# VHH binders against Sushi domain-containing protein 2 (SUSD2), part 26

Target 1, 195 residues: Sushi domain-containing protein 2 (SUSD2), of Homo sapiens (Human) (q9ugt4r445to639)
Amino acid sequence: RLASAFGDPHFVTFDGTNFTFNGRGEYVLLEAALTDLRVQARAQPGTMSNGTETRGTGLTAVAVQEGNSDVVEVRLANRTGGLEVLLNQEVLSFTEQSWMDLKGMFLSVAAGDRVSIMLASGAGLEVSVQGPFLSVSVLLPEKFLTHTHGLLGTLNNDPTDDFTLHSGRVLPPGTSPQELFLFGANWTVHNASSL
Below, E stands for the ipSAE of ESMFold2; O stands for the ipSAE of OpenDDE; V2 stands for 0.75 times the mean of E and O plus 0.25 times the DockQ between their complexes.

## First folded at step 19 (VHH; framework vhh_7mjh_2)

Design j5 (from d6 with S31N; at its last look DockQ between E and O 0.97; V2 from the best seeds 0.83)
Fold by OpenDDE, look of step 19:
Structure j5 (fold): chain B 195 residues (1-195), chain A 125 residues (1-125)
Amino acid sequence: as target 1 above (195 residues)
Amino acid sequence: EVQLVESGGGLVQPGGSLRLSCAASGFKFRNYAMSWVRQAPGKGLEWIGRIYSGGSTEYNPSLKSLVTISRDNSKNTLYLQMNSLRAEDTATYYCAKGRYRITPSGTLEYTFDYWGQGTTVTVSS
């Protein structure tokens, strides 16, 4: 099942729910206790090609780890329009290689603007540059049913519980933009949990 | 053609240290995880540990305190540092190239696709 986040930022949950959340900070896109999968994203104003800062926020970095796998962060490169990849907090160079066998994951970079990550569990991520922001797609195997939480929702074929707070409280469908903002804010990454 | 050539084996006294090397060629060494495996006389293969492309390592819990795996991508060389060697560490040591494969269930698993000829380590007083 596929979920995605793109633009300023627009989210499509695993169960197909659409919403926009334009908070600034680091947020939990996905947590799955099944494999201790964690996907986090940083949202901040973007920088246009002309150097102007965008009015709204968008995703500028994505980090992923599963269990005791390596930690991979993909972020927008400063003023280059490309991607920068960090492995366990160290910047990687892809001048000599376009893919890597990492601990618990396979990493590949295409054309400097798209990063694909295959995790041991079968979960997959694709991070690409779209304008001044990143787009993120997360693909999960069926075994993750009922095991996901975060901004990308609970994968269970029930869109009515896609706005589940960290506490477990579910906001109803048709929640107002103001309440959706609070929902998004509720999934702020705590400093101790930041990848 | 993929080639792995181990070296550094020999006779060592108990309590001694030894550093093995594996020279790799014929593939993009820096992209792949590499492993060390050993086989003692009359025994099966024993996985020692693995170093991934990014430098992360995994070890056999029974050997973790005695071994360190490292790599030099500029030299296409894999290393195995062994300390406090015991008689039971007597074996032929192999370096192995691995690769991720996608299983029928859609998960990633490592498999070994190439092995070196091995280098023999004998620990004896």
Scores: ipSAE 0.884, ipTM 0.938, lowest interface PAE 0.5, mean pLDDT 95
Fold by ESMFold2, look of step 19:
Structure j5 (fold): chain B 195 residues (1-195), chain A 125 residues (1-125)
Amino acid sequence: as target 1 above (195 residues)
Amino acid sequence: EVQLVESGGGLVQPGGSLRLSCAASGFKFRNYAMSWVRQAPGKGLEWIGRIYSGGSTEYNPSLKSLVTISRDNSKNTLYLQMNSLRAEDTATYYCAKGRYRITPSGTLEYTFDYWGQGTTVTVSS
């Protein structure tokens, strides 16, 4: 099953719920205890091609780790507006290679604008540039059913609980924009859990 | 043509140290994880450990305190440092190349596709 985040940032959960959450900071997109999968993203104002700042926020970085795998971060590059990839907090160069066999994951880069990651579990992450922001897609195999939490929702074929807080409390369908902001803020990354 | 050539084996006294090398050619060494495997006389293969393209390592838990795997991507060379050697470490040591493959259940598994000729280490007084 597929979930995505793109634009200012617009989210489509694994079960098909969509919403917009215009936060600034670092957020949990996905946690899945089954494989200890963690995906986090940074939301910020973007820089448009004319050098001005966007009025809303969008995703500018995403990071992933599964179990004790390598940690990969993909972020917008300051110099060109393309993508920059960090492996365990060190910037990678793809001038001599376009793919790498990493611990617990396979990483590939196409045309400098698309980064694909396949994790040992079979989960996949694809990151591309969209305007001043990133577009992020996450693909989960069926074994992740009932095992996900975060801004991309609970994968259980029931979209009514996609807005589940850290506490386990579920916000009802049709939640107001103000309550959706509380949902998003509830999934803020703390320093100790940051990738 | 993929080639893996191990070197550095020989006779070592118990308690000694030895560094093995594996010279790689015929493929993009820096892209792949590389492994060390050994086979004692009359025994099966024993995986020692792996170093991934980015430098992260993974070891057989029973050997972790005795070995260190490193790589030099500029020289296409894989290394195995062994310390405090014992008679039971007598074996032929192989370097191996592999690749990720997708299993029938949809997971990733790192599997071997090429092996070196091996270098023999004998630990004896």
Scores: ipSAE 0.685, ipTM 0.884, lowest interface PAE 0.8, mean pLDDT 84
ESMFold2 (binder alone), look of step 19: mean pLDDT 82; pTM 0.793

Design j6 (from d6 with T111E; at its last look DockQ between E and O 0.96; V2 from the best seeds 0.81)
Fold by ESMFold2, look of step 19:
Structure j6 (fold): chain B 195 residues (1-195), chain A 125 residues (1-125)
Amino acid sequence: as target 1 above (195 residues)
Amino acid sequence: EVQLVESGGGLVQPGGSLRLSCAASGFKFRSYAMSWVRQAPGKGLEWIGRIYSGGSTEYNPSLKSLVTISRDNSKNTLYLQMNSLRAEDTATYYCAKGRYRITPSGTLEYEFDYWGQGTTVTVSS
């Protein structure tokens, strides 16, 4: 099953719920205890090609780790408008290669603006550039059914519980903008959990 | 055509150190994980460890304190540093290339596909 985050930022959960959360900071897109999978994203104002910042926010970086795998971060490149990939906090060069066998994951880069990551569990991420922001897609195999939490929702074929807080409280569909901000803020990455 | 050529073996006194090299050609070395495996006379294969494309390593827990795997992507060369060698470390040492394979269940598993001819290390007094 697929979920995505794009724009300012707009989210489509694994069960198909749509929402927008215009926050600033680092957020949990996905946690799955089944494989110790963690996907985090940074939202901030973007920089357009003319150097000005956007009024709203969008995703500018995404990071992933599964179990004791290498940690990969994909972020907007400051100067070129493409993507930059960091491996365990070190910038990678794709001048001499377009793919890498990493610990616990397979990483490939296509067209300079698209990064694909396949994790040992079979989970996958696709990251691309969308205007001043990133577009992120997450694909999960069936074994993750009932095992996910975060801004991309609970994968259980029931979109009505996609706005589940850490406490287990579920916000109803049609939730006010103020309450949607609570959902987004509820999944803020704390210092100790940051990838 | 993939080639892996080990070198640096020989006779070493107990307690000594040795660095083995593996020269690689015929593939994009920098993209692949690389492994060392050894085989003592009359014994089965024993995995020593692996170094991934980005430099992360995994080791056989029994050997972790005795070995260090490194790579030099500019020279397409894999290294095995061995310290505090004992007679039981006498073996033929192989470098190996592999790749991730997608299993029928959709997971990634690392699978060896090419091996070198080996270099022999003899530890004796």
Scores: ipSAE 0.633, ipTM 0.862, lowest interface PAE 1.2, mean pLDDT 84
Fold by OpenDDE, look of step 19:
Structure j6 (fold): chain B 195 residues (1-195), chain A 125 residues (1-125)
Amino acid sequence: as target 1 above (195 residues)
Amino acid sequence: EVQLVESGGGLVQPGGSLRLSCAASGFKFRSYAMSWVRQAPGKGLEWIGRIYSGGSTEYNPSLKSLVTISRDNSKNTLYLQMNSLRAEDTATYYCAKGRYRITPSGTLEYEFDYWGQGTTVTVSS
């Protein structure tokens, strides 16, 4: 099942729910205790090609880890329009290789603007540059049913519980933009949990 | 053609240290995880440990305190540092190249696809 986040930022949950959340900070896109999968994203104003800062926020970095796997962060490169990849907090160079067998994951970079990550569990991520922001797609195997939480929702074929707070409280469908903002804010990454 | 050539084996006294090397060629070494495996006389293969492309390592818990795996991508070389060697560490040590494969269930599994000829380590007083 596929979920995605793109633009300023627009989210499509695993169960197909659409919403926009333009908070500034680091947020939990996905947590799955099944494999201790964690996907986090940083949202901040973007920088246009002309150097002007965008009015709204968008995703500028994505980090992923599963269990005791390596930690991979993909972020927008400063003023280059490309991607920068960090492995366990160290910047990687893809001048000599376009893919890597990492601990618990397979990493590949295409054309400098797309990063694909395959995790041991079968979960997959694709991070690409779209304008001044990143787009993120997360693909999960069926075994993750009922096991996901975060901004990308609970994967269970029930869109009515996609706005589940960290506490477990579910906001109803048709929640107002103001309440959706609070929902998004509720999934702020705590400093101790930041990848 | 993939080629792995181990070196550095020999006779060492108990308590001694030894550093093995594996020279790799014929593939993009820096992209692949590499492993060390050993086989003692009359025994089966024993996995020692693995170093991934990014430098992360995994070790056999029974050997973790005695071994360190490292790599030099600029030299396409894999290393195995062994300390406090014992008689039971006598074995042929193999360098192994691996690769991730996608299983029918859609998961990633690591498998070995190439092996070196091995280098023999004998620990004896």
Scores: ipSAE 0.890, ipTM 0.942, lowest interface PAE 0.5, mean pLDDT 95
ESMFold2 (binder alone), look of step 19: mean pLDDT 83; pTM 0.798

## First folded at step 21 (VHH; framework vhh_7mjh_2)

Design aa1 (from j1 with S31N; at its last look DockQ between E and O 0.95; V2 from the best seeds 0.79)
Fold by OpenDDE, look of step 21:
Structure aa1 (fold): chain B 195 residues (1-195), chain A 125 residues (1-125)
Amino acid sequence: as target 1 above (195 residues)
Amino acid sequence: EVQLVESGGGLVQPGGSLRLSCAASGFKFRNYAMSWVRQAPGKGLEWIGRIYSGGSTEYNPSLKSLVTISRDNSKNTLYLQMNSLRAEDTATYYCARGRYRITPSGTLEYTFDYWGQGTTVTVSS
């Protein structure tokens, strides 16, 4: 099942719910206790090619870890429009290599603007540059049914519970933009849990 | 052609240390996770440990305290440092190139696609 986040930023949950959340900070896109999968994203104002800053926010970094796997972060490179990849907080160079066998994951980089991560569980991520921001797609196998939470929702084929707060409280479909902002803010990553 | 050539084996006394090397060629060494595997006389293969492309390591829990795996990508060389060697550590030690594969269930499984010829370590008084 596929979920995605892109643009300013627009989210599509695993169960197909659409919403926009333009908070600034680090947020939990996905957590799954089944494999201790964690996907986090950083949202910031973007920088246009002319050097101006966007009014809205978008994803500028994505970090992923599963269990005791390596930690991979994909981010926009110094607002140059390219991608930078970090392995366990160290910048990787892909001048001579386009893929790596990492602990618990397979990493591949295409054309400097797309990163693919395959995790041991079968979960997959694709991060690409789209304008001044990142686009993120997360693909989960069916075994993750009922085992996900975060901004990308609960994967259970029920879109009505996709706005589930960290507390477990479910916001109804059609929740106002203001309440959706609070929903997004509820999934802020705390410093101690930041990848 | 992919080649893995182990070296550094030999006779060592109990309690001694030994460092094995594996020289890799014919592929982009830095991209691959590499493993050490051993086979004692009359026994099956035993996985020792692995070092991934990024330098992360994992070990057989039964051997973790006695071994350290490292790599030098500039030399295309894999290393196995062994300390406090025992008679039961007598074996042929193999370097193996790892590769992820997708299982029928959709998970990643780590396999070995190339092996060296091995280097023999004998621990004896």
Scores: ipSAE 0.872, ipTM 0.932, lowest interface PAE 0.5, mean pLDDT 94
Fold by ESMFold2, look of step 21:
Structure aa1 (fold): chain B 195 residues (1-195), chain A 125 residues (1-125)
Amino acid sequence: as target 1 above (195 residues)
Amino acid sequence: EVQLVESGGGLVQPGGSLRLSCAASGFKFRNYAMSWVRQAPGKGLEWIGRIYSGGSTEYNPSLKSLVTISRDNSKNTLYLQMNSLRAEDTATYYCARGRYRITPSGTLEYTFDYWGQGTTVTVSS
């Protein structure tokens, strides 16, 4: 099953729930205890040509680790368009390679603007550039059913519980914009869990 | 043609150290995970460890304290450092290349696809 995050930022959960929240900071997109899979993202304001911040935020980086795998971060490149990939917090050069067999994952880069990651479990992550921000897609095999948490929701073919907080409390369908911000903020990355 | 050539084997005294090399050619060495495997006379294959494209390593737990695997991507060379050698470490040591393969269930499985000819290490007084 597929979930995605793109734009300012707009989220489509694994079970198809759509929402947006204009947060700033680092957030848990997905945690799945089944394989110790963790996906985190950074949301930031964009910068206009006149130096002012945009009113909305969007995703500028995403990081992934499964179990004791290598840690990969994909982020917008500072100087020019395209994506920059970090392996265990060190920037990689893709001038001489388009793929790597890493610990616990396969990494592939196309044209510097699309990064694909396949994890040992079969979970997949695709990151691309979308305007001033990045777009993230996460694909999970069916074995993850009932095993996911985070901004991309609970994968169980039931969208009514996609807004589940850390406490286990479920926000109802039709949640107000105020409550959606609470859901987004509830999944803020803590220092100890940061990738 | 993919080619893996081990070197550095020979006779070493008990308690000694030895570094083996594996020269790789015919493929983009830095993309691949690389492994060391050994076979003692009359015994089966024993996996020593693996180093991934990014430099992360995994080791056979029984050998972890005795070996270090490293690589030099600029020289297309894989290394095995062995310390505190004993007679039971007498074996032919092989360099191996592998790749992730997608299983029928959609997961990744690491498999070996090319092997070197081996280099022989003898530990004796």
Scores: ipSAE 0.600, ipTM 0.854, lowest interface PAE 1.3, mean pLDDT 82
ESMFold2 (binder alone), look of step 21: mean pLDDT 84; pTM 0.807

Design aa2 (from j1 with R101K I102W; at its last look DockQ between E and O 0.96; V2 from the best seeds 0.82)
Fold by OpenDDE, look of step 21:
Structure aa2 (fold): chain B 195 residues (1-195), chain A 125 residues (1-125)
Amino acid sequence: as target 1 above (195 residues)
Amino acid sequence: EVQLVESGGGLVQPGGSLRLSCAASGFKFRSYAMSWVRQAPGKGLEWIGRIYSGGSTEYNPSLKSLVTISRDNSKNTLYLQMNSLRAEDTATYYCARGRYKWTPSGTLEYTFDYWGQGTTVTVSS
C-alpha cells in the first residue's frame, strides 16, 4: 500500500485520504511497532532557484530507520536543487557508487534526484526532488495492516480514521483546515526521538 | 570476474591473536556488505560477522567478544581481527560477499553470493 507527501505539503494516506499540512518542523510520517519502523520528515520554507524563499513550507528532509537498522536521511542540498544523503548523520558520497548494502536496508541513488530505500521488512521509500521540495512515497506490505500511525495514517482500509492523534483520538473526515493543522502539529517529533 | 582472496592464516598458540585479510576485486567493493564465515574440521559453516557498506557491523553473539571486522574501501580489503584464540577456533576462514534477497514472504534477507578459497587457522600449543 502506498502513501505519499509532496508539495506544500500535500499528504495522501495509506487509505487514500488527502489533506494539506504546512507546519514548520519535524514530524512523524509513519511509525509501526511491528518492525519498529520510523519515518520522519522535516518541513521548511523552500528556496527557489533565484534564492527567494517560498511562502509555504514543504518537505526538505526525510529520515528512516527500522529496528536496529542504519539511519538514512535524505535532504535537499543547500540551494543546489539536488539531494544529499546522510548515513547515521554522516554525508555520503555517491561519486563512486550508486547503491549501498546497509544494515537492515538497501539504498540506491538515481541521477542525483531520486533515492530509493528498501527495508528488511519489505517496506520501501522513494524520495525525489520536486521543485523546491521533496516528494516522499512510502510503500508497505500487507503485514503492516492496523500497525501504522502518524501523518500517513493508519493502514486498515478505513479512511475515516486516518486523522488519528497520538492519543488515539480520531478526528472526523472533513475536519477543518485549522483542526488539521493541529492534527499535523500533534505529530511533531520531539528532540529525543529525532532520527 | 569477482574474486575474494583470504590471507593471514597460520599456526598460532592459544591466547594469541591473528588478523586475517580478504582482498576483493572484480566488483565495487565499497557498495557491498561483507562477511566472515568459518568451518572447523568435521563441522558445518559458522557465521562470524558482517560489515555493511556504511561500516556498521554485526556479529555472532558467541564470537562477538573475540572478533572485530573492519574494512578499507580504498584497498578493497576486508579484515578479521581475532583475539584470545582457542583450540576451538581452529578452522578454515572464508570471506563472503553479501547481497539482499527477497524472500517468498516479501522480506529482505542477507545471503552470500561469492566466497573466497579460505585461509586456514590452527590454534595449537
Scores: ipSAE 0.888, ipTM 0.941, lowest interface PAE 0.4, mean pLDDT 95
Fold by ESMFold2, look of step 21:
Structure aa2 (fold): chain B 195 residues (1-195), chain A 125 residues (1-125)
Amino acid sequence: as target 1 above (195 residues)
Amino acid sequence: EVQLVESGGGLVQPGGSLRLSCAASGFKFRSYAMSWVRQAPGKGLEWIGRIYSGGSTEYNPSLKSLVTISRDNSKNTLYLQMNSLRAEDTATYYCARGRYKWTPSGTLEYTFDYWGQGTTVTVSS
């Protein structure tokens, strides 16, 4: 199953629910206790040519760890217009290599603007540049069914519970845009959980 | 052709230290995780540890107090530092290369694909 986040930012959950959430800060895209998988993203407004912030936000970074794996962050490169990859908070160079076997994951970089990460569990991430922001796709094998939480929804073949809060409470059908913002804010990353 | 050549083995006194080297050629060493494995006379293979492309390490819990694995990517060389050696550390020591491969169950598993010829360490007075 695939889920995506792209644009300003538009989300497509694992069960197919579409929504937009223009938060600012760091958010949980996915947590899965089955393999101790965590995927987090940073959302930021853009800066317009007149120096003011855009009204909407977009993804500028994504980070992943599974169990005790290495921690990989992929972010927009401010000087090159492509992607920058950090391994355990240190910037990697891909001038002499295009792939790496890391602790708990395989990392591959194509043309400096597409990063693929394959985790030991079989989960995968693909990160690319899309306009002023990044685009993230997450692929989960079937064993993750009933084991996910976060902004990319609960993978259980039932999209009616994709807006599930940390408490376990499900926001009802017909949720207003204001309530969707509260759902997104509910999944804010705290310092102790930050990758 | 992929080659892995261990060196630095020999006779060492109990309590002593020894550093083994593994010279790698024929592949992009910097991208690969590398491992050390040993085999004592008359015994099976024992995994010592692994160093990943980014420098993270993982050790056999039984040996972690005695060994340190490092790499020098500019020299395509893998190292094994052993300290406080005992007679039971007498073995042939191998370096090994591997890759992540998909399993039939849909997971990603590290699998060895090339081995060196080994270097013998003897711990004796």
Scores: ipSAE 0.648, ipTM 0.874, lowest interface PAE 1.0, mean pLDDT 83
ESMFold2 (binder alone), look of step 21: mean pLDDT 83; pTM 0.800

Design aa3 (from j1 with S31N Y110F; at its last look DockQ between E and O 0.95; V2 from the best seeds 0.79)
Fold by ESMFold2, look of step 21:
Formats: C-alpha cells, structure tokens, sequence
Structure aa3 (fold): chain B 195 residues (1-195), chain A 125 residues (1-125)
C-alpha cells in the first residue's frame, strides 16, 4: 500500500485519507514496530526567488531507518538544485555511481532529482523534487497491515482511525482545522527520537 | 572480468596478528558490499563478516572480538585484520562479492556471486 506527502504539505494516508497540515518542524510520517521502521520528515517555509519565505510550508527533508540499518536522509540541496543524500549524517557523492548496497537497504539515485530506497523488509520510499519542496511516497507490503502509525495513518483498510494520536486516542473523521493541527503537532519528533 | 585476489597469508605464531588484503578489479568496487569467508581444513565455510558500500560493517558474532574489516575505495582493496590468533584460526581465507536479491516473499537477502582464490593462514609454533 501507498501513502504520500507533497506540496503544502498535503498528505494522502495509506487508507486514502487526505489532509493538509501546515506545520514547521520535524514529524513522524510512519512508525511500524513490526520491523522497527521509522520515517521522519522536516517541514519548513519555502524560499521564493526574491529570498523571502513562502506563506505556507512543505517538506524539505525525509529520513529513514529500519531496525539497525544505515540511516538515510534525503533533503533539498541548498542553491545547487535537486536533492542531497546523507548516509549516517555524511553527504554522499554520486559521481560515476548511481546505486549502493547499504546495511539493510538498497539505495538508487536518478538524475539528482529522484531517490529510491528499498528496505530489507520490502518497504520502499521514493523522494523527488516538487517546486520549492520535496515529494515523498512510501510503499508498504501487506505484512504491515495493522502495524503503522504516524501522519501517514494506520494501514488497516479503515480510514476512520487514520488520525490516531501518539497516545492511541483517535480523533473523529469530521475533524476541524484546530483538531487536525492537534493531530499533526502530536506527531512532532522530539530530542532522542530524531533520525 | 571480475577478479578478487587475496594476499597476506602465511605462518604466524599463536597470539599473533595478521592483516589480509583482497585486490579487486573488473567492477565498480565502491558500489558493492564485500565479505570475508574462511574454511578450516576438513570443515565447511564460515562467514567472517561484511563491509557495506557506505562503510558499515557486520560480523559473525563468534568472531566479532577478533577481526576488523575495512576497505579503501581509492585502491579497490578490502582488508581483514585478525588478532590473538589461535591454531583453530588456521584456514584458507576468501574475499567475496555479492548483491542484494529480492526473495520470493519480496524482501532483500544478500547473496555471493564472485570469490577469490583464497590465501592460507597457518597458526603454529
């Protein structure tokens, strides 16, 4: 199953729920205890051509680790354009190289604008550039059914519990903008959980 | 043509140390995870460990305290440092190349595709 995050940032959960959460900071997109899979993203205002901030926010970085795998972060490059990839917090060079066999994952980079990651479990991520922000897609095999939490929701073929807080409390489907902000803020990455 | 050539084997006294090298050619060495495997006389193959493209390592738990694997991508060379050698470490030591493959269940598993000729280490007084 597929979930995505893109634009301002707009989220499509694994079960198809759409929402927008215009926060700033680092957030949990996905946690799955089944394989100890963790995906986190950073949301920030964009920079316009005149050097000022955009009115809204979008994703500028995403990081992934599964179990004790290598940690990969993909982020927007500064003024170079395209994407930058970090392996265990060190910037990678892809001169004459477009793929790597890493601990617990396979990494592939296309044209500097698309990064694909396949994890040992069969989970996959694709990251690309979309305007001033990045676009993230997450693909999960069926074994993850009932095992996910975070901003991308609970994969259980039931969208009514996609707004599940860290505590396990579920917000109702007719959630107001204030309540959606509570959901988004609830999944903020703090201190020791940051990848 | 993929080629892996081990060197640095020989006779060493118990308690001693030895560093093996594996010279790689015919492929883009820095993309691949590389492994060391050994075979004692009359015994099966024993995996020692692996170093991934980015430098992360993984070791056989029974050997973890005795060995260190490293690589020099500028010289296309894989290394095995062994310390506190005992007679039971007498073996032929091989370097090996491999790749992730997708299993029928859709997961990744690592498999070997090329092996060196081996270098023999004898631990004896």
Amino acid sequence: as target 1 above (195 residues)
Amino acid sequence: EVQLVESGGGLVQPGGSLRLSCAASGFKFRNYAMSWVRQAPGKGLEWIGRIYSGGSTEYNPSLKSLVTISRDNSKNTLYLQMNSLRAEDTATYYCARGRYRITPSGTLEFTFDYWGQGTTVTVSS
Scores: ipSAE 0.603, ipTM 0.860, lowest interface PAE 1.2, mean pLDDT 84
Fold by OpenDDE, look of step 21:
Structure aa3 (fold): chain B 195 residues (1-195), chain A 125 residues (1-125)
Amino acid sequence: as target 1 above (195 residues)
Amino acid sequence: EVQLVESGGGLVQPGGSLRLSCAASGFKFRNYAMSWVRQAPGKGLEWIGRIYSGGSTEYNPSLKSLVTISRDNSKNTLYLQMNSLRAEDTATYYCARGRYRITPSGTLEFTFDYWGQGTTVTVSS
């Protein structure tokens, strides 16, 4: 099942719910206790090619870890418009290699603007540059049914519970933009949990 | 052609240390996870540990305290440091290249697609 986040930023949950959240900070896109999968994203104002900062926010970094796997962060390179990849907080160079067998994951980089990560569980991520922001797609196997939470929702074929707060409280599908902002903010990553 | 050549084996006394090397060629060594595997006389293969492309390591819990795996990508060389060797550590030690494969269930699993000829370690007083 596929979920995605793109633009400034627009989210499509695993169960197909659409919403926009323009918070600034680090947020939990996905957590799954089944494999201790964690996907986090950083939202910031974007920088246009002319140096102008965007009014809205978008995803500028994505970090992923599953269990005791390596930690991979994909972020926009400063003022280059390309991608930078960090492995356990160290910048990787892909001048001589386009893929790596990492602990608990397979990493591949294409053309400097697309990163693919396949995790041991079968979960997958695609991170690509789209304008001044990142686009993120997360693909989960069916075994993750009922085992996900975060901004990308609960994968259970029920879109009505996709706005589930950290507390477990479910916001209705027709919740207001203001409430959706609070929903997004509710999934802020605390410093201790930041990948 | 992919080649893995182990070296450093020999006779060592109990309690001694030994460092094995594996020289890799014919492929982009830095991209691959590499493993050490051993086979004692009359026994099956035993996985020792693995070092991934990024330098992370994973060890057989039964051997973790006695072994350290490292790599030098500039030399295309894999290393196995062994300390406090015992008689039961007598074996042929193999370097193996690992690759992730997708299982029928859709998960990733490591397979060994290339092996060295092995280097023999004998621990005896």
Scores: ipSAE 0.874, ipTM 0.933, lowest interface PAE 0.5, mean pLDDT 95
ESMFold2 (binder alone), look of step 21: mean pLDDT 83; pTM 0.798

